# Ledger of designs, part 8: VH-VL binders against p39960r1967to2165

Target 1, 199 residues: p39960r1967to2165
Amino acid sequence: VPLEDVCERENTLIPTIVVKLLEEIELRGLDEVGLYRIPGSIGSINALKNAFDEEGATDNSFTLEDDRWFEVNAIAGCFKMYLRELPDSLFSHAMVNDFTDLAIKYKAHAMVNEEYKRMMNELLQKLPTCYYQTLKRIVFHLNKVHQHVVNNKMDASNLAIVFSMSFINQEDLANSMGSRLGAVQTILQDFIKNPNDYF

## First folded at step 1 (VH-VL)

Design T3 (framework fv_tiragolumab)
Fold by ESMFold2-Fast, scan of step 1:
Structure T3 (fold): chain C 199 residues (1-199), chain A 126 residues (1-126), chain B 113 residues (1-113)
Amino acid sequence: as target 1 above (199 residues)
Amino acid sequence: EVQLQQSGPGLVKPSQTLSLTCAISGDSVSSNSAAWNWIRQSPSRGLEWLGKTYYRSKWYTDYAVSVKGRITINPDTSKNQFSLQLNSVTPEDTAVFYCARGEYYDILTGYPFDYWGQGTLVTVSS
Amino acid sequence: DIVMTQSPDSLAVSLGERATINCKSSQSVLYSSDNKNYLAWYQQKPGQPPNLLIYWASTRESGVPDRFSGSGSGTDFTLTISSLQAEDVAVYYCQQYYSTPYTFGPGTKVEIK
């Protein structure tokens, strides 16, 4: 299901599944060594996805503080799976080339940092509201993970690598022969380290 | 190179506890990218996964339902090994037991069993 | 639990000829997010542990000869040995690692005709 359809159906700015998964990780998973890098069981991830589909992500009685979901890496894996399965990535198909071209130009030293940040903010403001709010929530979450790097061993660079495939869809990645993946990593690393420059 | 070395062949009487160890070299039992498994093989049941232990910030253990309640898989970081204890054995538990490593290369992709111990024949007989 | 079945139970193939082994899972082992099949093939010779040949249904393990190939998706999988050699006499097992408990097929014995 498209992100905007989920937000409209739920009458929210951010999908409830995203909020619940991120809040649970923030509650008990921030110090997990290799958070987002160490895989949870594929079976546990699918069981959790099915529970959200069947028991209802918006149901107040549905809780992740349940012995069925004790494995933090399954919660983290479910979140990554949700992002990867979105029909359109959070940079949107319409704008992903604009985002990645900007980062490529910046890495080639064709613009100064102040200009890059200004243009990046202009692109972010063009995103649909639900995309912007969801991206903002995720970035601040990943910044919290980065802040716990002493315990979890996952800094902004590591997080950018493990999330890069979740922010560019298969079609856009294939059309670039993978060349835009490094640009996505550059953007995400900067967002995670400096979220207040962008959100 | 990873190598797994198991305890020798065994004979266990019915109702007693079957105990095996798997010593690891070339990797750490607390490696956060590995899971350490026990598998048995018998003519009647074929290859049967029994359970695994793995370290991810803390120790986790998963067991097959068929042996749950009788089985304990326990890591020993000081000796770089992990063990299997199976309680209240019956002749139906007679099998060749293997330890095996499963590895992961990223958050969504796992590896099947890439390294195996040599196997230990355990006969449950009076 | 995911139940694995294999066919045939045994087959005899002449040296240099093609051997084909089939494996079925009771549920799909295709993970939609990464588009990978969590299906492995093992070779076991008498007195030895199983040896990993193929993972993700079609990827050969390092050191495995290119005459071994895996194919299939979802619930139906095939292991092919394109030109059987004497050292390929063994029992072959498929295994799903999509969900716990991990489960194996009953095995297919390959012999020289």
Scores: ipSAE 0.000, ipTM 0.495, lowest interface PAE 13.4, mean pLDDT 84

Design T4 (framework fv_tiragolumab)
Fold by ESMFold2-Fast, scan of step 1:
Structure T4 (fold): chain C 199 residues (1-199), chain A 124 residues (1-124), chain B 113 residues (1-113)
Amino acid sequence: as target 1 above (199 residues)
Amino acid sequence: EVQLQQSGPGLVKPSQTLSLTCAISGDSVSSNSAAWNWIRQSPSRGLEWLGKTYYRSKWYTDYAVSVKGRITINPDTSKNQFSLQLNSVTPEDTAVFYCARETYSSGWYEFDYWGQGTLVTVSS
Amino acid sequence: DIVMTQSPDSLAVSLGERATINCKSSQSVLYSSDNKNYLAWYQQKPGQPPNLLIYWASTRESGVPDRFSGSGSGTDFTLTISSLQAEDVAVYYCQQYYSTPYTFGPGTKVEIK
């Protein structure tokens, strides 16, 4: 299901499943060594996904404080799976080339940092409201993970690597012959380290 | 390379606790890319997965619903082994028990190494 | 729980002939995020534990002869032994590792005609 359809159906700016998964990780998973790098059990990830589909993520009675969901890496894996399964990635098919071209120009020293940040903010403002709000929530979450790097060993660079494939769809990656993946990593690393420059 | 060696009594009386141990060599029981499983095999149930234990900054366990409540799978890092305890056994628990390694690298959850198996007979 | 079924229960095949074993899952074991079928095949000889032959439905484990091949996707899977050898007499099991509890088929016994 498209992100905007989920937000419209739920009357929310951010999908309830995203909010619940991220809040649970923030509650008990921020110090987990290798968070987002060490895979959770695929069986546990699928069981959690099915529980959200069947028990209703928007129902306040559904809780992640349940022995079924004790493996925090399965909660993290469920979140990554949700992002990868979106019909359109959070940079959107329509705008991913604009985002990645901007990062490529900046890395080639074709623009100064102040201009890069200004243009990046202009691109972010063009995202649909639900995409922008969901991206903002995710970035601040990943910043919290980065802040716990002493315990979890996952800094902004590590997080950018493990999330890069979730922010560019297979068609856009194939059309660039893989060249835009590095640009996505550059953008995400900067967002995670400096979220207040962009959100 | 990796070897799993099982030990434990082959005869248990009904209502008692079945206890088996699986000793690991060539890998660490606390490896963050592996999980350690117990499976049993009987003519009536075929191959049946019972549960697993694995280390991810702390220890986790998963159990099959059919045995949840009377099963405990426990790691021992000092001896590099893990054990199975199954309480309140009945003749229906008679089976060959296997320990097996599951690997999480690249999303692989198949059982690549198995113990030799232990026949446990539950009879009076 | 995902229920696994196999057919036939047993088959007798002459040396050098093709053996075909079918496996069906009660729900899809295809994981959309990596486009992999989470299905494995095991060979078990008398007195031995099961031995992994194939994972991801069609990928041969290292050291497994190329006469063994797996095919299928979603809910229907096949193990083929293209030219049966005497050493292939065994029981063959399919297993899904898509969702816990992991479940096995009831097995197919392959013997020489």
Scores: ipSAE 0.000, ipTM 0.465, lowest interface PAE 16.3, mean pLDDT 84

Design T5 (framework fv_tiragolumab)
Fold by ESMFold2-Fast, scan of step 1:
Structure T5 (fold): chain C 199 residues (1-199), chain A 123 residues (1-123), chain B 113 residues (1-113)
Amino acid sequence: as target 1 above (199 residues)
Amino acid sequence: EVQLQQSGPGLVKPSQTLSLTCAISGDSVSSNSAAWNWIRQSPSRGLEWLGKTYYRSKWYTDYAVSVKGRITINPDTSKNQFSLQLNSVTPEDTAVFYCARDSEGYSYGLDYWGQGTLVTVSS
Amino acid sequence: DIVMTQSPDSLAVSLGERATINCKSSQSVLYSSDNKNYLAWYQQKPGQPPNLLIYWASTRESGVPDRFSGSGSGTDFTLTISSLQAEDVAVYYCQQYYSTPYTFGPGTKVEIK
């Protein structure tokens, strides 16, 4: 289901499933070694996904403080899979080339840092509201994970690598023969390290 | 090559605790790409998954609802094995018990099984 | 819980002929994120544990003969033995690993006609 349709159906700016998964990780998972890198049990990830589908993400009776969801890596895995399953990634098919071209130009030292940040902010403001708010929530969450790197061993660079494929559609990745993946990693690493420069 | 070897008594009296052990060779019980399962098989219930234990920075254990509350699955890293304890057994628990590995990197099913242990619950 | 059913309960096939076993799940075991069906097939001979034949509905386990093939998607799955050999006499089980608790079908007994 498209992100905008989920937000409209729930009358929210950010899908409830995203909020619930990220809040639970922030509550008990920030110090988990290899968070987002170490895979959760497939059975647990799918059981959690089914519970959200069947018991309703917006239902107050549904809680992640349940022995069924004991494994933090299953919660993290469920979140990563939710992002990968979006019909359109958070940079959107329409704008991913603009985002990645900007990062490529910046990495080639063809523009100064101040110009890059200004232009990046302009692109972010063109995202639909639900995309912008969801991206902002995710970036601040990943910044918290980055802040716990001493315990979890996952810094901004590591997080950018493990999330990069979730921020570019398979079609757009294939059309670039993988050349834009590095640009996505550059953007995410910078967002995670310096979220207040962009959100 | 991975091998699973089971040990434990084949006869248990009603109300006692059934205890079985599965020794692992060729892999580590704390491998973060494997999970260690107990399954039982009886004519009345067929193949029934009981639970699994696995290491992902911490030890986790999942149990089937049908046995939750009287089952414990425990890893032992020093002996590279894992065990099953089933409390308050009844004749209905009579079954062949199997340990098995599932892997999320090699095969995506229960790819190695122990030889099986027939446990009879009888006075 | 996901309920698995198999048909037929038993099947008698002549040597060299095709054997077909069907499996149905009470809900889809197709995972949209990886486009994989979390469905496995096992062979069990008397006195032995089950042996993994197929995972991801259609991927043969290493060492499994080419005559075994799996097909299907979502809720309906088939195991095919293209040319039955004497050593294939066994009970065959489907299993979903889409969600815990993992659940098995009741089995299909394959015998020589």
Scores: ipSAE 0.000, ipTM 0.494, lowest interface PAE 15.7, mean pLDDT 86

Design T6 (framework fv_tiragolumab)
Fold by ESMFold2-Fast, scan of step 1:
Structure T6 (fold): chain C 199 residues (1-199), chain A 125 residues (1-125), chain B 113 residues (1-113)
Amino acid sequence: as target 1 above (199 residues)
Amino acid sequence: EVQLQQSGPGLVKPSQTLSLTCAISGDSVSSDSAAWNWIRQSPSRGLEWLGKTYYRSEWYNDYAVSVKGRITINPDTSKNQFSLQLNSVTPEDTAVFYCARGLDYYGSGSYYDYWGQGTLVTVSS
Amino acid sequence: DIVMTQSPDSLAVSLGERATINCKSSQSVLYSSNNKNYLAWYQQKPGQPPNLLIYWASTRESGVPDRFSGSGSGTDFTLTISSLQAEDVAVYYCQQYYDTPLTFGPGTKVEIK
């Protein structure tokens, strides 16, 4: 289902599943070694995804503080898969080329840092509200993970690598012969390190 | 272009440690999209996954429950290889041992696109 | 553990005829979130390691001839060789990579009739 349709259905600016998964990780998973990198069991991830679909993720009684979900890596894996399965990535199909072209030009030294940040902010403001708010929530979450790097071993660079495939769909990646994946990683690393420059 | 080359003794006595190495060319043992696996094959058990080592900012290992506690799989980045050590072997460990590259696109499990040539290990007195 | 079974144990097929091999998993290997079946097929010839033919149940590995195809979903999977060639004589294995431990089927031996 498209992100805007989920937000409209739930009457929220950020999908309830995203909020619940990120809050649980922030509650008990920030110091987990290899958070987001170490895979959870696919069986556990699938069971959690089915619980959200079948038991009602928008039901206020649904809780992740259940022994069924004690594996933090399954919660993290469920979140990554939710992002990857969105029909349109968080940069949106319409704008992903604008975002990645900007990063490519910056990396080629075709613009100065201040111009890059200004233009990046202009692109972010053009995202639909649900995309913008969801991206903002995710970036600040990943910044918290980055802040716990001494314990979890996952800095901004590592997080950008593991999340890059969730921010560009395979069709857009194939059309660029993979060249845009590095641009996504550059953007995400900067967002994670410096979220207040952008949100 | 990826090649896996195995080496190690083919005969081990019961209660001793089995030690094999797998040399990698055409890829890095520290590649963050790959996992480096050991799989054995015997008439009684068929193909059996034993474990893997993989690099994601730091090294990790996963082992099959059936051999957990007597198996270690270690990478060697300077030689671009990884090894298997299986302690306290019994005749039931007699098998052809393979190293294999698994691709880890989704963070759990993998299919194996490149395999070593195999090493027949006989556990006999 | 997910238990994999294959049928038949052995199959004799004339050159140019179709060979069909079945694989069943004791529980579903379909991941509902990405709609992917975590199922691979391998070919093993005597004295050689297994060679990857198919992954994600139906995606053919680069360099594998068009006569090999995979189908199925959930718990029931099929490998089809549309027109058997002499070089296709081998043992064929299915493998699930849905959950650890990763498990293989017992194999199906394909011979010329």
Scores: ipSAE 0.000, ipTM 0.465, lowest interface PAE 17.1, mean pLDDT 85

Design T7 (framework fv_tiragolumab)
Fold by ESMFold2-Fast, scan of step 1:
Structure T7 (fold): chain C 199 residues (1-199), chain A 122 residues (1-122), chain B 113 residues (1-113)
Amino acid sequence: as target 1 above (199 residues)
Amino acid sequence: EVQLQQSGPGLVKPSQTLSLTCAISGDSVSSDSAAWNWIRQSPSRGLEWLGKTYYRSEWYNDYAVSVKGRITINPDTSKNQFSLQLNSVTPEDTAVFYCARVEDFTYYFDYWGQGTLVTVSS
Amino acid sequence: DIVMTQSPDSLAVSLGERATINCKSSQSVLYSSNNKNYLAWYQQKPGQPPNLLIYWASTRESGVPDRFSGSGSGTDFTLTISSLQAEDVAVYYCQQYYDTPLTFGPGTKVEIK
């Protein structure tokens, strides 16, 4: 289901499943070694996805605070799977080339840092509201994970690699012969380290 | 004139960590118009870019995917130098290593270190 | 990754004659917004690091003799040495800086015939 349709259906700016999963990780998972890198058990991930479908992600009665969901990596895996299954990437098919072209130009040192940040902020403001708000929530979450790197061993670079495929569709990646993946990773690493420059 | 001077051991045993340093003169390692790179050259792989470190209000690093996870490139502002650490080396890492500068107003490798031959063998 | 290829692998040219080296990228290195080709050429002599000759596909670096010229756009590029001198015996490499990882061609060795 498209991200914008989920937000419209739920009357929210960010899907409730995203909020609930990220809040639970922030509550008890930030120090988990290999968070987002170590896969959760597929059985636990699928059980959690089914529980959100059957027990109602929007209900206050649905809680992640029980023994069924003790495995933090299953909660993290469920979140990654949710992003991967979105029909469109978080940069959107329509704008991913604009984002990645800007990063490629900056990586080639063809512009100064302040110009890059200004142009990046202009691109972010062109995203649909639900995409922008969801991206902002995710970036600040990943910044918290990065802040706990001493314990979890997952810095901004590691997180950028793990999440890069959520920001560019396979179709767009294939059309560029893979060249834009590095650009996505550069953007994400910067967002995770310096979220207040962009959000 | 910018000069880059490399130092480090020429022989490293398999599974050990390779450590090289590049001392900079004529520019600052924290210059926000430059990026500091490591490149290696071998007969089998040719010239291969390994990664860079650069300062833009904060330090950033970019690493080639092939070495990501076992490479660290780290600046030292007090000594005006930057280093390369490559973990778990194998004989296939045998190469001449170069440090090199990219300037954002020139956009290519304008200055190179002298090169250091590193042999990985027991 | 952008893959760079060069032809020929080696070239023997008589003193004073023209040497032509070709470089091809697996995808375009032309950035439409600024209309620049993110391609450089380097000369490497034995025991020395590579030395920059050409950047932006056709701009000659300061101090480089005018017998060296670069041409081409998009995916196909050429380095020309109009009148080969003895000091030009070297291996020549093209390099793209359009995307990371930065990648080099395998090199073309130029020798005197």
Scores: ipSAE 0.000, ipTM 0.417, lowest interface PAE 22.3, mean pLDDT 85

Design T8 (framework fv_tiragolumab)
Fold by ESMFold2-Fast, scan of step 1:
Structure T8 (fold): chain C 199 residues (1-199), chain A 125 residues (1-125), chain B 113 residues (1-113)
Amino acid sequence: as target 1 above (199 residues)
Amino acid sequence: EVQLQQSGPGLVKPSQTLSLTCAISGDSVSSDSAAWNWIRQSPSRGLEWLGKTYYRSEWYNDYAVSVKGRITINPDTSKNQFSLQLNSVTPEDTAVFYCARDQGIAVAGEAFDIWGQGTLVTVSS
Amino acid sequence: DIVMTQSPDSLAVSLGERATINCKSSQSVLYSSNNKNYLAWYQQKPGQPPNLLIYWASTRESGVPDRFSGSGSGTDFTLTISSLQAEDVAVYYCQQYYDTPLTFGPGTKVEIK
């Protein structure tokens, strides 16, 4: 299901599944060694995804502090799966080339840091509200993971690598002949390290 | 090189607890990239995964539903080993028991790259 | 549970000939997010533990001879021994690691003709 349709259906700015998964990780998973790198049980990930579909992601009685969901890596894996399965990535099909072109020019030293940040902020403000709010929530979450790097061993660079394929869909990656994946990693690493420069 | 060495009794009476130990060399039982498994092999059930223990900031266990409630798999960090306890055994639990390592999705998934030598446990009166 | 089946139950092959072993899973073991098949193959000789040959359906474990190869996707998988050697006489097992409990096939015995 498209992100905009989920937010409209739920009457929210951020999908409830995203909020619940990230809040649970922040509650008990931030110090987990290899968070987002170490796989959760595939059975637990699929069971959790199905529970959100069947028991209700927006139901206030549905809780992740249930014995069924003890494995925090399954919660993290469910979140990654949700992002990967979005029909349109959070940079959007319409704007992903603008985002990645900007990062490519910056990496080629064709612009200074202040100009890059200004132009990046302009692009972010053009995202649909639900995309912007969801991206902001995810970035601040990943910044918290980065802040716990001493314990979890996952810094902004590691997280950018792990999440890069979740922020550019297969069609957009193929249209760029794979060249833009590095640009996505550059953008995510900077967002995670310096979220207040962008959000 | 990583090696797993098993020890424990080969004969257990029905209704008693089966207890086996797997000693690890060349790796740490608390390695955050490994998981430590018990598997048994019998004529009636073939190869059967029983469960695992692994360290990811805290110790976790996963158990097969078929033995859940009778099984405990525990690490011992001071001796660099892990153990299996299976309660209320019956003759149907007669099997060769193996300990084994997996290294997760970053390497080979839950495919078992290192195995112990095996211990035949006979459950009979 | 994911049920694994293998065929044939036993296979007699002459030295230097091709041996083919099939494995089926009761549901797909292909994970769409990473496009990997969660399937492994093992070799077991009498009195020894199983030895890992192949993981991710087609990736050969370090030290395993190149005559061993794995193929297939989703629910149907094949282990091929391109030129059977005397030391390849063993029972071969497939294993899924897509879902818990982890499950193994019943095995295929490979013998010399």
Scores: ipSAE 0.000, ipTM 0.453, lowest interface PAE 19.1, mean pLDDT 85

Design T9 (framework fv_tiragolumab)
Fold by ESMFold2-Fast, scan of step 1:
Structure T9 (fold): chain C 199 residues (1-199), chain A 126 residues (1-126), chain B 113 residues (1-113)
Amino acid sequence: as target 1 above (199 residues)
Amino acid sequence: EVQLQQSGPGLVKPSQTLSLTCAISGDSVSSDSAAWNWIRQSPSRGLEWLGKTYYRSEWYNDYAVSVKGRITINPDTSKNQFSLQLNSVTPEDTAVFYCARSPYDYVEGSYTFDYWGQGTLVTVSS
Amino acid sequence: DIVMTQSPDSLAVSLGERATINCKSSQSVLYSSNNKNYLAWYQQKPGQPPNLLIYWASTRESGVPDRFSGSGSGTDFTLTISSLQAEDVAVYYCQQYYDTPLTFGPGTKVEIK
């Protein structure tokens, strides 16, 4: 289901499933070694996805503080899978080339850092509201994971690699012969390290 | 092709640490499409997976709950091998220990064991 | 944990006859998103490590003879040896890789009548 349709249906700026999964990880998972890199158990991930569908993701009574969801990597895996399965990536199909071209130009030293940040902020402001708010929530979450790197071993670079495939869809990646994946990783690493420069 | 060769002592006293090594040829211990496992086999418990180590930009370990807290599986990239340390052994740990490779496909998520070491009989007794 | 059970504990089959081994998982090992069963079969001969025969419940590992076949879905699985040969005398184990910890069945011993 498209992100904007979920937000409209729920009358929210960020899908409730995203909020609940990220809050649970922030509550008890920030020090998990290999958070987001360890694949998690497929059985646990699938059971969690079914529970969201059956027990109501928007219901206040649905809780992740249940022995069924003891494995933090299953919660993290469910979140990663949710992003990967979105019909359109969070940079959007319409704008992913603008984002990645900007990063490629900056890495080629064709612009100074202050110009890059200004232009990046301009692109972010052009995203649909639900995309922008969801991206902002995710970036600040990943910054918290990065802050716990001593315990979890997942710095901004590791997180950018893990999440890069969630920010560019297979069609856009294939059309670039993989060349834009590195640009996505560069953008995400910078967002995760310096979220207040962009959000 | 791929070969796993085990070494380590076959007799360990109760309360001591069991240490075994598995040397790899034909593949790299840091291959990002493989995981390296320890499995033991005893008449009472059958085949029992103990844990794995794998490289995905960084090293990770997973351990079975039954041995978590007294097991360490450690890679050595310079020697292309990985080891098992099992602390505070009891006679119940007596088993044939195997190292094994599992290929991991990120898309499908498969953990089968396609290559095995020869096995090491470890007896825990006084 | 997913608990694996096998039946029978042992069976004796004449050369050239069919051998059937059953495996049951305590919960489904079918992943609906890719429609694959996370189930493998191994053969272990005396003094040797187990050897992978079948994965994804029914896919033969490279080099495995056609007489070996796997079937089933969800919680109930079968390994069939259509025409038993002397070299097939071994213990056979099923294994799930749907969830961690990875678990094996207790084994079924196949011997010649």
Scores: ipSAE 0.000, ipTM 0.489, lowest interface PAE 13.6, mean pLDDT 85

